# VH-VL binders against Flagellar assembly factor FliW (fliW), part 14

Target 1, 154 residues: Flagellar assembly factor FliW (fliW), of Carboxydothermus hydrogenoformans (q3adg3)
Amino acid sequence: MFILRLFSPAFGEIEADESQIFSFPEGLPGFSHLKKFLLIRHRDNSPFFFLIAIDEPEIYFILIEPSRLLADYHVELSCEQQGLLHLSEETPVLSLNIVRIPPEAKEMIINLKAPVVFNLQEKIARQIILDADYPVRYPIPLSKVKEKADAGTK
Key: E = the ipSAE of ESMFold2; O = the ipSAE of OpenDDE; V2 = 0.75 times the mean of E and O plus 0.25 times the DockQ between their complexes.

## First folded at step 8 (VH-VL; framework fv_ficlatuzumab)

Design m2 (from k6 with heavy chain G27Y N31D; at its last look DockQ between E and O 0.72; V2 from the best seeds 0.00; counts 0 for: pae E 2.5 > 2)
Fold by ESMFold2, look of step 8:
Structure m2 (fold): chain C 154 residues (1-154), chain A 124 residues (1-124), chain B 107 residues (1-107)
Amino acid sequence: as target 1 above (154 residues)
Amino acid sequence: QVQLVQPGAEVKKPGTSVKLSCKASGYTFSDYAMHWVRQAPGQGLEWIGEIIPIYGTANYAQKFQGRATLTVDKSTSTAYMELSSLRSEDTAVYYCAREDYYYGSGSYYGMDVWGQGTLLTVSS
Amino acid sequence: DIVMTQSPDSLAMSLGERVTLNCKASQSVDSYLSWYQQKPGQSPKLLIYDASNRATGVPDRFSGSGSATDFTLTISSVQAEDVADYHCQQYYSYPWTFGQGTKLEIK
């Protein structure tokens, strides 16, 4: 198996396989020069992921999968956006949102306006600005995440 | 070097309007939110509102809703605040300040760069 | 609106003393609080964000603590260049609001 090894100041030694690497053709705002990121789920049963820059592993983002937390949140991509992500009807897609979680925080702030959308087949991703009028700064209790995780665990 | 440049002063009569500018340089303008904050003479800081350039969306303190209008010109990297129906109580220094809104690990969370302020004097 | 109340209104300290500035929110702002330093005739400068994180270039003598409604800014050994107004500011809920400020002077 192909195992990627890298060191991140925040995460220490990381071992991951090549299938977790995504190409970001436009990077991310403030980090347009960073074109490759490693996507790691925080742990089993966690809606959290880390997106770690391979070339500068001190740089990372915390992402959350909103699907079980926010029933009314819908990621609808325009035809142009689907084309930029090389999406077809059968393409497996993952949509995650960047969050801010200060140390000791009880609530996180989610950017609902601009999810990061991953083409799981071609391993490309982009941050997409949604046409819908969603907030950039949406607070949500971390306890709601724990309640959803507990409810999903029998 | 990151800079926000504002004109030094404006003088206006009550009942008129003013459009204050804030020219950004040294960074990618769309990567940051722009805030407007004022400080009346001898008083504290008062948040007016924010605008996020790539979304074009603005949020205002209720006190300024309907009087303040925030806009951006992405082609010139310039933010604007227009304040209408001026009163003598609007006499203050008006600051623009940028904020990181995408929450990366290397990002600063807060208004990390401020303009030097424009002194608006409203007097008859 | 969330009201931020700072205490004391003003404070005079000898060089090298430890100073503690307080900021109280009218309701919880979690950890979404920043501190700004404003020297006479100057624009504010970010010192602390997310209640306890020091902004780049801010000396180690500045530290922040607290959560929910009660926050403090501590200067472990005050220096002459620390003469300024200090403002706390919440960014938990719109509208964003500042405290009225604390003026720090050297005796």
Scores: ipSAE 0.524, ipTM 0.814, lowest interface PAE 2.5, mean pLDDT 88
Fold by OpenDDE, look of step 8:
Structure m2 (fold): chain C 154 residues (1-154), chain A 124 residues (1-124), chain B 107 residues (1-107)
Amino acid sequence: as target 1 above (154 residues)
Amino acid sequence: QVQLVQPGAEVKKPGTSVKLSCKASGYTFSDYAMHWVRQAPGQGLEWIGEIIPIYGTANYAQKFQGRATLTVDKSTSTAYMELSSLRSEDTAVYYCAREDYYYGSGSYYGMDVWGQGTLLTVSS
Amino acid sequence: DIVMTQSPDSLAMSLGERVTLNCKASQSVDSYLSWYQQKPGQSPKLLIYDASNRATGVPDRFSGSGSATDFTLTISSVQAEDVADYHCQQYYSYPWTFGQGTKLEIK
């Protein structure tokens, strides 16, 4: 089994498997040259993820599951956008949003206009600009994040 | 070198429109939001709005909604602000300023590069 | 709209003195606050972002602190080149808003 090992200044030594590696054919704005990223969940049942650039591990993004914050937020992709991600009805998809969380901040700023959509089958992803009128910067208290109840602590 | 270049001055009559330009160089134009801020003589800064070229979205202060229009020409890396129905109170220096709207590690937030500003004088 | 209020409106300090500028928000802006320096006849320059982070190239004598509604820009030892207007700005919610500015002069 392929194991990726890299060092990130922010995270230290990281070990990951190939299932966590995603190709970004177009990169991300400002980072178009970076085509491979590691997606790591912050912790078990955490809504937070880290997206780490494999070629430049000092570069990373914080992502969040929007369903943990906003009940009425819906990501609708056009046929073209679905095509770009090779999505079908049977394709497992993960949609996350980039957030900004300054040190010691009590609120995060979430980008709702342009989620990052992951094809979990083909391991490709891209940031999608939604047609819907969502804000690029939406402040949300961190306390509003819903944590999944650990089923095991009964 | 990263820079934003603006014309020095514009003179307009009340009731007319002006379109101010801001030419960016030294960086990838679409990677940054462009803000417009004005400063009346002897006054503080006033935020007008922003445009995010990649998203094609703009946000405006309510005061300028319907009167200010932000656009970009990606081919020339130029941002524009059109202000209609000019009034004497619109006399100010108008700045464009870039801001990194992507929240990657190592990013600096805030308006880190400013144009030199365009002095708009509205007088009869 | 979130109203940003700076204090004092102006101050004159002697070289080498500690300078404290205040910025107050009408509502909490968490840490989403920036400080700008504007020297006479020049464009604003970013000094501090996220309340306490120094922008690139900004001297160590400048520091930002505060959260929620109360923020402070400190110059540990004011220099002649620090003569400027200082502006605070919140980017917590739209519209982004600036304080009215503080004018710093040297005696």
Scores: ipSAE 0.815, ipTM 0.925, lowest interface PAE 0.8, mean pLDDT 94
ESMFold2 (binder alone), look of step 8: mean pLDDT 91; pTM 0.934

Design m3 (from k6 with heavy chain N31D Y103W; at its last look DockQ between E and O 0.64; V2 from the best seeds 0.00; counts 0 for: pae E 2.3 > 2)
Fold by OpenDDE, look of step 8:
Parts: C-alpha cells; sequence; structure tokens
Structure m3 (fold): chain C 154 residues (1-154), chain A 124 residues (1-124), chain B 107 residues (1-107)
C-alpha cells in the first residue's frame, strides 16, 4: 500500500493512501498546472472535504456534499462530460461543491454552478460547469448543514 | 503585473449605445471574473454586473438588466460592456475590475485589480 | 437589495489620529464585506476583504472588523497619503452593493 506524506501549512503533516489521490487532467481554474490532489474528509461523517494540491500543499479547497444542504440540487452531466470523466452507470461517483468559509463566518458561499465530480474508480476528477441555471455564489447558513451522514456517502 | 486597460473617454448622445472595452494584460484572463462598476461624478460606486468567462455566465444588477450586456473575447483577453438607451444619468466613470473567483487557499478575494476607468459622457 | 450605509459622509482628521469609518448593512452579510480606498483621480483599491483580511501591500495601520450588519475600517494613525474616499461593499448576495462612501481629509 502506497502512503503519501506531505506537509501543508494549513494542516501540518498529512498521511494518506493512494486511494485518496485524484488526477485532474485539466487542473482547476486558476491552477491548471496542478494535476494531482489529495481528497480528505474533514472528519468522520462530516460533509466537508479538503482538496489539497499535492505539488503545492499550501493550496487547498474546501468542498461540501451538496446533499447535506440542498435536497433538490442535482448534478446532471452531459454525455460529453461523462466521457471526460470516464463515467458509466456502474461507476462510483462523488460530486462535491467548492465553498468559501471566511474565518468566523456563520454562512458559507457555495458554488452550485460548477461542482467537482470525482470518478472514484479511476481516481480522476474535474470541475464541471453545469448547464442548469444554478448560481455561482449561493449563501447558506452553516447551521443548515445536515449532521447525519447519508448511507451512500460513507 | 496584471493590468486592466480602458479607453479614456467616450461621448454619446442620449438614446444611443456604447460598448466599452477592458483589456487585460499580464495574467490569465479566463481565470477571473470581470466586474463592471460605475461612478457618477461626486457619487459612490455602483455595481453593474459581472461576467465569468470560464463559465460563460453573467450576472446583472436589476437596474441594468436588459440594457447592459457583458461579453468577453478570450482570444484578445478583452471584456466588453455594452450599454444601450443611454441617458444623461449614465454619465459616469466606468471601471472594469477583476476578481479572483477561484476559491482556493491563498486566493485574493474581492476586486483586486481595477482599470483606470472610462469617462462616459452622455449629452445632447 | 442590501443597502450599505456608511458614516460619516466625511471627516477631517489630524495627522496621527485614529480614524474609524463605519459601514452598516440593511441585513446580515455575515463576513462578506470589502473595503476600498479611492484616492483623488484614481481607481478604487482593495484594502480589506472578508471583513477583516488585509489585502496584499496594505499598511498595518489599516484594519477591518465587524460582522453581520456592522462593520468598521480603522486607521490607527492616519497619514497624509490616506486622504481618499473609502467604500464598503457587500458580496454576500446579488446585486453587489456599495456604501455611498466616506471622504477622509487631513486638517
Amino acid sequence: as target 1 above (154 residues)
Amino acid sequence: QVQLVQPGAEVKKPGTSVKLSCKASGGTFSDYAMHWVRQAPGQGLEWIGEIIPIYGTANYAQKFQGRATLTVDKSTSTAYMELSSLRSEDTAVYYCAREDYYWGSGSYYGMDVWGQGTLLTVSS
Amino acid sequence: DIVMTQSPDSLAMSLGERVTLNCKASQSVDSYLSWYQQKPGQSPKLLIYDASNRATGVPDRFSGSGSATDFTLTISSVQAEDVADYHCQQYYSYPWTFGQGTKLEIK
């Protein structure tokens, strides 16, 4: 089993296995040169994740499971988008949304227009721009986050 | 250093349209949202709207909905704001301003780079 | 729309004095507030983002504080180069809105 060790200023020393490493063929906007990221759940049953750039561990994103906030939010990918992610009906997929949470904030701003979609089988991921008219910036109180983990997200 | 370059001034008649340009240099154009803000003489700042080139989406203040059109030319790293049905009240300095939209750690939030502004004068 | 109201509209201070500018939102904007400095004849410059984070290159004498509806920009010791209009702006919800601005002058 391959163990990745890296130091992130925000998180300190991090140990992770290769199952947590995802390739971003196109990187992320603003960070196109970063192709490898570590995905870490904030804590057990937490809806929050950290996406840490392996090549530049000082760079990280905060992501959230949208199902923990919005019941009627659905990520629908086009055939082309599915192809880019090598998705099939049997492919395990994780869809997360990037959020901003300033220090001491009581509300988060979530990007609903462009979720990050993970192919959990092939360990590739991309930020996908949805065709649906979702807002790029959607404020939600942190208190609205559901604490109970969905059975499918464990 | 990233710069936003705008023409110095435009003079228009009421009822006409104007298309203002904002050329970005020294950075990756598509990685940012471009905002447009105007300032009437002696007044505060007024947000017009934003365009996010990578998403191909724009948001407008209701006041400008249907009258302002934001576009971009990625090949020239230029943002445009077209304002139609010009009125004397549209006389103002129009700024373009860049926002780092990608919310990674260390990102600079807010409108961190501004053009010098274009003075639009609408007069009969 | 969220209305941002700044106070005072203008003030004149002596060099070295502590300056406090206020910005009030008509409803909570949490910490999604920025401050801009606009010197005479210039474009605005970002000073503070997320209510209390100082932008790069901004002198330490500038500080932002507050949350929800009440925000303050403080200059611990005002300098001659601080003569400017100061604008607060919320980016909590669309449309983004600015305060009317505060003019700071030196006596």
Scores: ipSAE 0.838, ipTM 0.928, lowest interface PAE 0.7, mean pLDDT 94
Fold by ESMFold2, look of step 8:
Structure m3 (fold): chain C 154 residues (1-154), chain A 124 residues (1-124), chain B 107 residues (1-107)
Amino acid sequence: as target 1 above (154 residues)
Amino acid sequence: QVQLVQPGAEVKKPGTSVKLSCKASGGTFSDYAMHWVRQAPGQGLEWIGEIIPIYGTANYAQKFQGRATLTVDKSTSTAYMELSSLRSEDTAVYYCAREDYYWGSGSYYGMDVWGQGTLLTVSS
Amino acid sequence: DIVMTQSPDSLAMSLGERVTLNCKASQSVDSYLSWYQQKPGQSPKLLIYDASNRATGVPDRFSGSGSATDFTLTISSVQAEDVADYHCQQYYSYPWTFGQGTKLEIK
């Protein structure tokens, strides 16, 4: 088992194994040069995750799993998008959305238009632009989420 | 490092349309939200709308809905704003501005790069 | 639309004085508030975002505070180069709106 040691200004020293590393063949918009990210859950029962760039670990994103918070939000991938992610019906998938939480904010802003979809088997991920007309900037109360994101509370 | 280049002036007659350009130089703007803001002589700033090129979404102030159209040409890194049915009240400096839209650590939010503006004069 | 109201409308200060500019929203904008500086004949420049975060390259003498409906921009020691109009702007709810501005001059 490979143990990756990574120093991040926001997180300090991090140890991770290969199961937590995802390849982003196209990076993320604004960060197309960053091809590998470490995905870490924020605490055991938190819906929040951190996505940390391995080559530039000062860069990270806060993600949330929206399925538990937004009953009407559905991530429907086109046949082309499923192909880009190497997905079949049996492939385990995780879909997370980037959020922004300013200090002392009572509401976070979720990008519902473009979830980050993870192929948990092949360890590849992409930000996918949904065909449905979801908003890019969707505010939601932090009280609807039991725990605040660690980065947003600093 | 990126710069937004706008033409200096346009003169139009009432009832016509104008298409204002905003070209990114020294980089691309496809990774950013692009905003349009105007400032009438001696007055404050008025937000017109935004376009987010990678998502193909646009949002407009209700005052401009139906008159303003925001587009981008990704191949030339150029944003456009078309304003129709011009009237003398549309005389203003029109700015384009970019915003870092990607949420995450180290990214700040706001319109961090502005063009120098295009003076649109609509004579009646 | 969320109306942003700034006070005072104008203000004349001596060099080195502390300046406080106020911005009030007609309803809560949480922390989604920016401040812009616009020098005569120039485009606006971002100073503060998220109510309190300084933008890159902005001097330490500029600071922002507040939340919900009441926000303050502070210049701890005014310098001659700070002569400008200052605008607050909310980005909580569409449409995005600016305050009418506060003009800062040196006596």
Scores: ipSAE 0.566, ipTM 0.817, lowest interface PAE 2.3, mean pLDDT 87
ESMFold2 (binder alone), look of step 8: mean pLDDT 89; pTM 0.925

Design m4 (from k6 with heavy chain N31D Y108T; at its last look DockQ between E and O 0.78; V2 from the best seeds 0.74)
Fold by OpenDDE, look of step 9:
Formats: C-alpha cells, sequence, structure tokens
Structure m4 (fold): chain C 154 residues (1-154), chain A 124 residues (1-124), chain B 107 residues (1-107)
C-alpha cells in the first residue's frame, strides 16, 4: 500500500494513503497548475475536510459537506459534467463546498455556486459551476453545523 | 505586476448613459471578482457592485439595481460598468478593484488591486 | 444595510506617535472587515483584511484588531508618509459598505 508523506506548514507532517489522493485534471481556479490533492477529513464524523495540494503543501482549502448545513441544497450535474468526472449511476460520489473561515470567526462563507465533486472510484475530482442560482458567498454561523449526518445522508 | 487600467475622465449630460471600462493586465482576469466603487468629491467610498467572470454572476447594491450593469469581456480581460439615467449626484471617481474569491490558503482577501479611477462628471 | 461608522472624522498627530482609528458596524460583521489607505490624489490601498491580517507589503507599524462590531486600526509610530484617508469596509453581507473615512494629518 502506497503511503504519502508530506509536510504542510499549517498541518505539519502528514501521512496518507493512496485512497486519499485525488487527481484534478484541470486543477482548481487560480491554481490550474496543481493537479494532485490530498483529501483529509478534519476528524471522525466531522463535516469538514482539508484539501491539500501535494506539489505545494502550503496551499490548502477547507471544504464542508453541505448536507450538514443546508437540507435543501442539491448538486445537479449536467450530462457533460458527469462525463468529465466519469460518473455513472453506480459511481460513488462526494460533493463538498469550499468555505472561508477567518481566524476566530464565528461565521463561515460557503461557495454554493461551485462545489468540488469527487469520483471516489477513479479518484478524480473537479470544481463544478452549477447552473442553479446559488450564491458564491453564503454566510452561515458555524453553530449551524450539524455534528451528525442527516438521515438523508445515510 | 498586475494592473487595472481605466480611462481618465468622462463627461456626460443628465439622463444619458455611460459605460466605463477597466482593463486588467499582468495576471489572470477570471481568477478574481471585479468590484466597482465610486467616490464623490470630498466623500467616502461607495460600493456599487461586483461581477465574478468565471461564474458570470453579478451582485449590486440596491441603490444601483436596474441602473448599473456589470459585464466582462474575457477575451480582452476587460470589465465594464454601465450606468444609466445619469444624475449630477453621479459625479464621482469610479474605481474598479479586484478581489480573490477562491478561498485558498495564502490568498489575500479584500480589494487588493485598484484601478487609477475614472472621473465621471455629470453636468448640464 | 450594515452601516459603518468611523471615528474620529479627522486627527492630527506628531511624528512617532501612536495612532488609533476606530470603525463600528451597526451589526456584527464577524471578522469580515478590511482597512484601506488612500493618499491624496491616489487610489485606495488595502492595508488589512479579515480584521487583523496585514496585506502584502504593508509596514509592520500597521495593525488591525477587533471583531463583531468594533474594530481598530493602529499605527504604532506614525510616519510622514502615513498622511492619508483611511477607510474601513465590511464584506460580511451584501451590499458591502464602507465607513465615511478618517483623515490623518501630521502636525
Amino acid sequence: as target 1 above (154 residues)
Amino acid sequence: QVQLVQPGAEVKKPGTSVKLSCKASGGTFSDYAMHWVRQAPGQGLEWIGEIIPIYGTANYAQKFQGRATLTVDKSTSTAYMELSSLRSEDTAVYYCAREDYYYGSGSTYGMDVWGQGTLLTVSS
Amino acid sequence: DIVMTQSPDSLAMSLGERVTLNCKASQSVDSYLSWYQQKPGQSPKLLIYDASNRATGVPDRFSGSGSATDFTLTISSVQAEDVADYHCQQYYSYPWTFGQGTKLEIK
């Protein structure tokens, strides 16, 4: 089993397995040259994730499961978008949203317009711009984060 | 070095429209939201609105809803603000300014690069 | 709309003195607050973002603090080149709003 070891200034020494490594063929907006990322859950049952650039470990994003915040937020992908991610009906998919959390902030800003969608089978991912009219900047209190997954995520 | 270049001045009559331009150079245009801010003589700054080119979405202050229109030309890395039904009160320096919206670590948030501003004079 | 109120409207300080500028929000903006410096005849320049983060190239004598409704920009030792208008701005909720500005002069 392949073990990735890297140092991130924000996290220190990190060890991860290959199941946590995702390819971003197009990178991310503003970081198109970064093609490999490490996805780490903050803690057990936490809705928060860290997405760390493997080639530049100083670069990372904070992501969140939107179902832990918003019950009526749904990610619908077009056929073209599904194709780009090699998705089928049986493909396990994870959809997360990038958030801003300034130091000591009590509220986060979540990007609902452009979630990051992960193909968990092929280990490819990309940020998808949704057609739906979702805000790019949606402020929400951190206290609204649910500790447990909703029944619909079971 | 990233620069935002704006025309120096525009003179318009009341009731007419103006379209101000903001050309970005030295960086990736679509990687930033473009804000428009004006400043009347001797006054503070006033936020007009923003456009996020990659998403094609714009947000406006209610004061300017229906009167201001933000657009972009990605091929020329140019942002535009059109303001209609001009009034004397619209006389101000109009700035464009970019802001990071990717929310990655190390990003500088806020409006970190400004144009030099365009003086719009509305007079009969 | 969130109203931002700065104080004082103007102040004159001697070189080397500590300067404190205040910005108050009509409701909580959490830490989503920026400070800008605008020298005479120039465009605004970003000094502080997220209430306390210094922008690139900003001298160490500038610092931001505060949260929720009360914010402060501090110049530990004011210099001649610091003569400018200073603006605070919230980006917590739309529309984004600025304070009326504070004018800093040197005696």
Scores: ipSAE 0.840, ipTM 0.930, lowest interface PAE 0.6, mean pLDDT 94
Fold by ESMFold2, look of step 8:
Structure m4 (fold): chain C 154 residues (1-154), chain A 124 residues (1-124), chain B 107 residues (1-107)
Amino acid sequence: as target 1 above (154 residues)
Amino acid sequence: QVQLVQPGAEVKKPGTSVKLSCKASGGTFSDYAMHWVRQAPGQGLEWIGEIIPIYGTANYAQKFQGRATLTVDKSTSTAYMELSSLRSEDTAVYYCAREDYYYGSGSTYGMDVWGQGTLLTVSS
Amino acid sequence: DIVMTQSPDSLAMSLGERVTLNCKASQSVDSYLSWYQQKPGQSPKLLIYDASNRATGVPDRFSGSGSATDFTLTISSVQAEDVADYHCQQYYSYPWTFGQGTKLEIK
């Protein structure tokens, strides 16, 4: 098992294996030059994840798995989008959404328009822009999650 | 740093339309949200709407729904606001302003770069 | 629409004095509030975002506080270059709205 070692100002020294590393062929909007990210779950069973840029580890995103909070939110990928992610019916996938949580905020803002979809088999990921008319800025209460520490705010 | 360049002034008759431009230089234009805000003489600031170039989506204040249209030209890094059915109450300075909306660590949020504004005069 | 009400409408201070400007929202905006400075004849300039975070390059004499409906901008020691209009703005829900402004002058 290969171990990646890097330092992040927010997270300190990080050791991770290759299963946590994802290739972003087109990067992320606003950060198109960042092609590789480390995906770390906040805690066991937490809906929150951190996505840390390997080449610039001071840059990271907070992601949430929306299925535990938003029953009516559905990620529907076009055939073209499925092809870009190398997806077939059997491919294990993970869909997460970028969130913003200011200091002392009671609600986080989630981007429902553009989930980040991970191909767990080939370790590639892309931010996908959905055809459905979901909002880019959707507030939801942090109280819908287990604890404030699980929300990734501090 | 990033600059937003707007024409200084426009004069229009009531009942016509205007299309105001906002050219961005420096930085990656499509990575930010672009807002339009106006300020009538002696008045406060009024938000008109936003456009997010990478999604091609726009949001408008209810007051401007159906009258304002926000567009972008990514190839020239230029945002546009078209306002139709002009009336004298539309006389104002119109600003464009950009916002970092991507929520990456270390980003300053809010409208952090503003154009110098275009004075639109609608006179009868 | 969320109405933002600022107080006072205007205020004249001596150099070096502490200034407190108030902004009240008609309903909670959580921490999604910013402050802008607009000097005469100029475009607005972002001072504070997320209620309390200073924007890049803003002097440390400027600070923001508050949450939900009641917010303040404090200038700990007013300088001559602080003569401006100050606007609060919420970005919690559409449409985004500004307060009417507070005019700060130096005596």
Scores: ipSAE 0.629, ipTM 0.840, lowest interface PAE 1.8, mean pLDDT 88
ESMFold2 (binder alone), look of step 8: mean pLDDT 89; pTM 0.922
OpenDDE, look of step 8: ipSAE 0.836; ipTM 0.929
ESMFold2, look of step 9: ipSAE 0.619; ipTM 0.839
ESMFold2 (binder alone), look of step 9: mean pLDDT 89; pTM 0.923

Design m5 (from k6 with heavy chain N31D G104A S105T; at its last look DockQ between E and O 0.53; V2 from the best seeds 0.00; counts 0 for: pae E 2.7 > 2)
Fold by ESMFold2, look of step 8:
Structure m5 (fold): chain C 154 residues (1-154), chain A 124 residues (1-124), chain B 107 residues (1-107)
Amino acid sequence: as target 1 above (154 residues)
Amino acid sequence: QVQLVQPGAEVKKPGTSVKLSCKASGGTFSDYAMHWVRQAPGQGLEWIGEIIPIYGTANYAQKFQGRATLTVDKSTSTAYMELSSLRSEDTAVYYCAREDYYYATGSYYGMDVWGQGTLLTVSS
Amino acid sequence: DIVMTQSPDSLAMSLGERVTLNCKASQSVDSYLSWYQQKPGQSPKLLIYDASNRATGVPDRFSGSGSATDFTLTISSVQAEDVADYHCQQYYSYPWTFGQGTKLEIK
């Protein structure tokens, strides 16, 4: 078992194991040089996750699982996209969306057009641009979330 | 470090069209949203629209819908705005502006880089 | 469209005085508001984003506050180089809109 320890200005000292580390072969837009990220749920019952760059831990993103908030949101990957993520019928997959939550904001802005899709078995992830006509900039009231989390953006 | 370079001036007659250029240098072009904003003489700033190269999509203010067309050429890092059916009221300085990060990663830090503007004069 | 209304239209201040510029939205824009400085003959420069966050390289004398519909930009001690037009801009809802601007001069 491997325990990763790193320090983030936003999160302090973080301890995690290798199972929480994902390879991003193409990084993220604007951050193509960052190839490895740590995925952490905010807390046990929260829909929020943090995606923290291992090599530059001051850089992080806030993600949300949309399933309990947006009943009609469906992530449908093309065959090419499934291949790039090494996905088959039985592969466990997690799909999360990047959100922006300014301090004191009452609504968060979610990117429904481009979810981050995680292959939970091989620990590979990519941000995927969906063919479906979803908005890039979708406001959602924070009050729709049962459990709040402190979040910041830069 | 990123710079947006625009031509200094254009003169056009009413009823014609213009295609204004905005060339980016010193940065990654496809990771940003590019905005177009105009300022008539002695007036405030007016947002025309944005183009998001990652998606190849554009959003326009309603008054420009159908008249303005935003495009990008990723190979030359150049954004374009075409405005058709020109009127004297379209006389303004036209700015392109870069949004520091775009919503693909959930980041926004404002329009942090602006071109110097192109003065478009529409007159007989 | 969300209308952004700034006040005053113009003002003249003495060096070192505190300046407060106001911006009012026709409907809530939450915290999704930026302030820009535009010096004569120049393109706009970002000062504040998310209502209160200072952009990189902006002097500490500039600060923003407010939420929902009422926002202020404060210059704690006006300097000669602060002569400019100041614009607020909302990015809560498309289309993005600017206020008409406030012109700041030194007496």
Scores: ipSAE 0.488, ipTM 0.795, lowest interface PAE 2.7, mean pLDDT 86
Fold by OpenDDE, look of step 8:
Structure m5 (fold): chain C 154 residues (1-154), chain A 124 residues (1-124), chain B 107 residues (1-107)
Amino acid sequence: as target 1 above (154 residues)
Amino acid sequence: QVQLVQPGAEVKKPGTSVKLSCKASGGTFSDYAMHWVRQAPGQGLEWIGEIIPIYGTANYAQKFQGRATLTVDKSTSTAYMELSSLRSEDTAVYYCAREDYYYATGSYYGMDVWGQGTLLTVSS
Amino acid sequence: DIVMTQSPDSLAMSLGERVTLNCKASQSVDSYLSWYQQKPGQSPKLLIYDASNRATGVPDRFSGSGSATDFTLTISSVQAEDVADYHCQQYYSYPWTFGQGTKLEIK
């Protein structure tokens, strides 16, 4: 079992296994040069994740499971988008949304227009721009986060 | 250093249209949202809308919905705002402003770079 | 729309004095508030974002505070170069909205 060890200024020393590493073939907007990221759940049963750039561990993003906030939010990918992610009907997929949480904020801003979709089988991921008319900035109180336990993998 | 360059002034008749330009230099273009803000003489700032080149989407204030059109030319790093059915009340300095916000990361640092503004005068 | 109201509309201060500008939102904008400085004949300049974070290059004498509906911009010791209009802006929800501005002058 391969163990990744890296130091992130925000998180300190991090140990992760290979199953937590995802390739972003095109990187992320603004960070196209970053192709490898570590995905870590914030804590057990937390809807929050951290996406940490392996090559530049000082760069990280906060993601959230949208189902934990919005019942009516659905990620629908086009055939082309599915192809880009090598998705099939049997492919395990994780869809997360980038959130902004300023210090001491009581509300987060979630990007619903462009979720990050993970192929959990092939360990590839992309930020996908949805065709649906979702907002790029959607404010939600942190108190609205559903705490119901999804067995998350760290 | 990133700069936004705008033409100095435009003069238009009521009922006509104007297309204002905002050319970015010294940095990346597509990674940022471009906002348009106007300021009538002696008045405060008024947000018109934003365009997010990376997503190809734009958001408008309701006041300008259907009358303002935001576009970008990525090849020239130029943002455009077209305003139709001009009225005397549209007389203002129009600013483009880059939002230092990475939509992919959620990092926000405000509208940190502004053009010098274009004075649009609408008069008969 | 969220209405931003600044106070006072104008004020004149002596050099070295502490200046406090107020911005009120008609509803909570949490900490999604920015302050801009606009000197005469110039474009706005970002001072504060996220209610309390200084933008790059902004002098330490400028500080932002507040949350929800009440915000303040403070200049600990006003200088001659601080003569300007100051604008608050919420980016909590669309449309983004600005206050009407506060004019700061030196006596």
Scores: ipSAE 0.729, ipTM 0.900, lowest interface PAE 0.8, mean pLDDT 93
ESMFold2 (binder alone), look of step 8: mean pLDDT 89; pTM 0.925

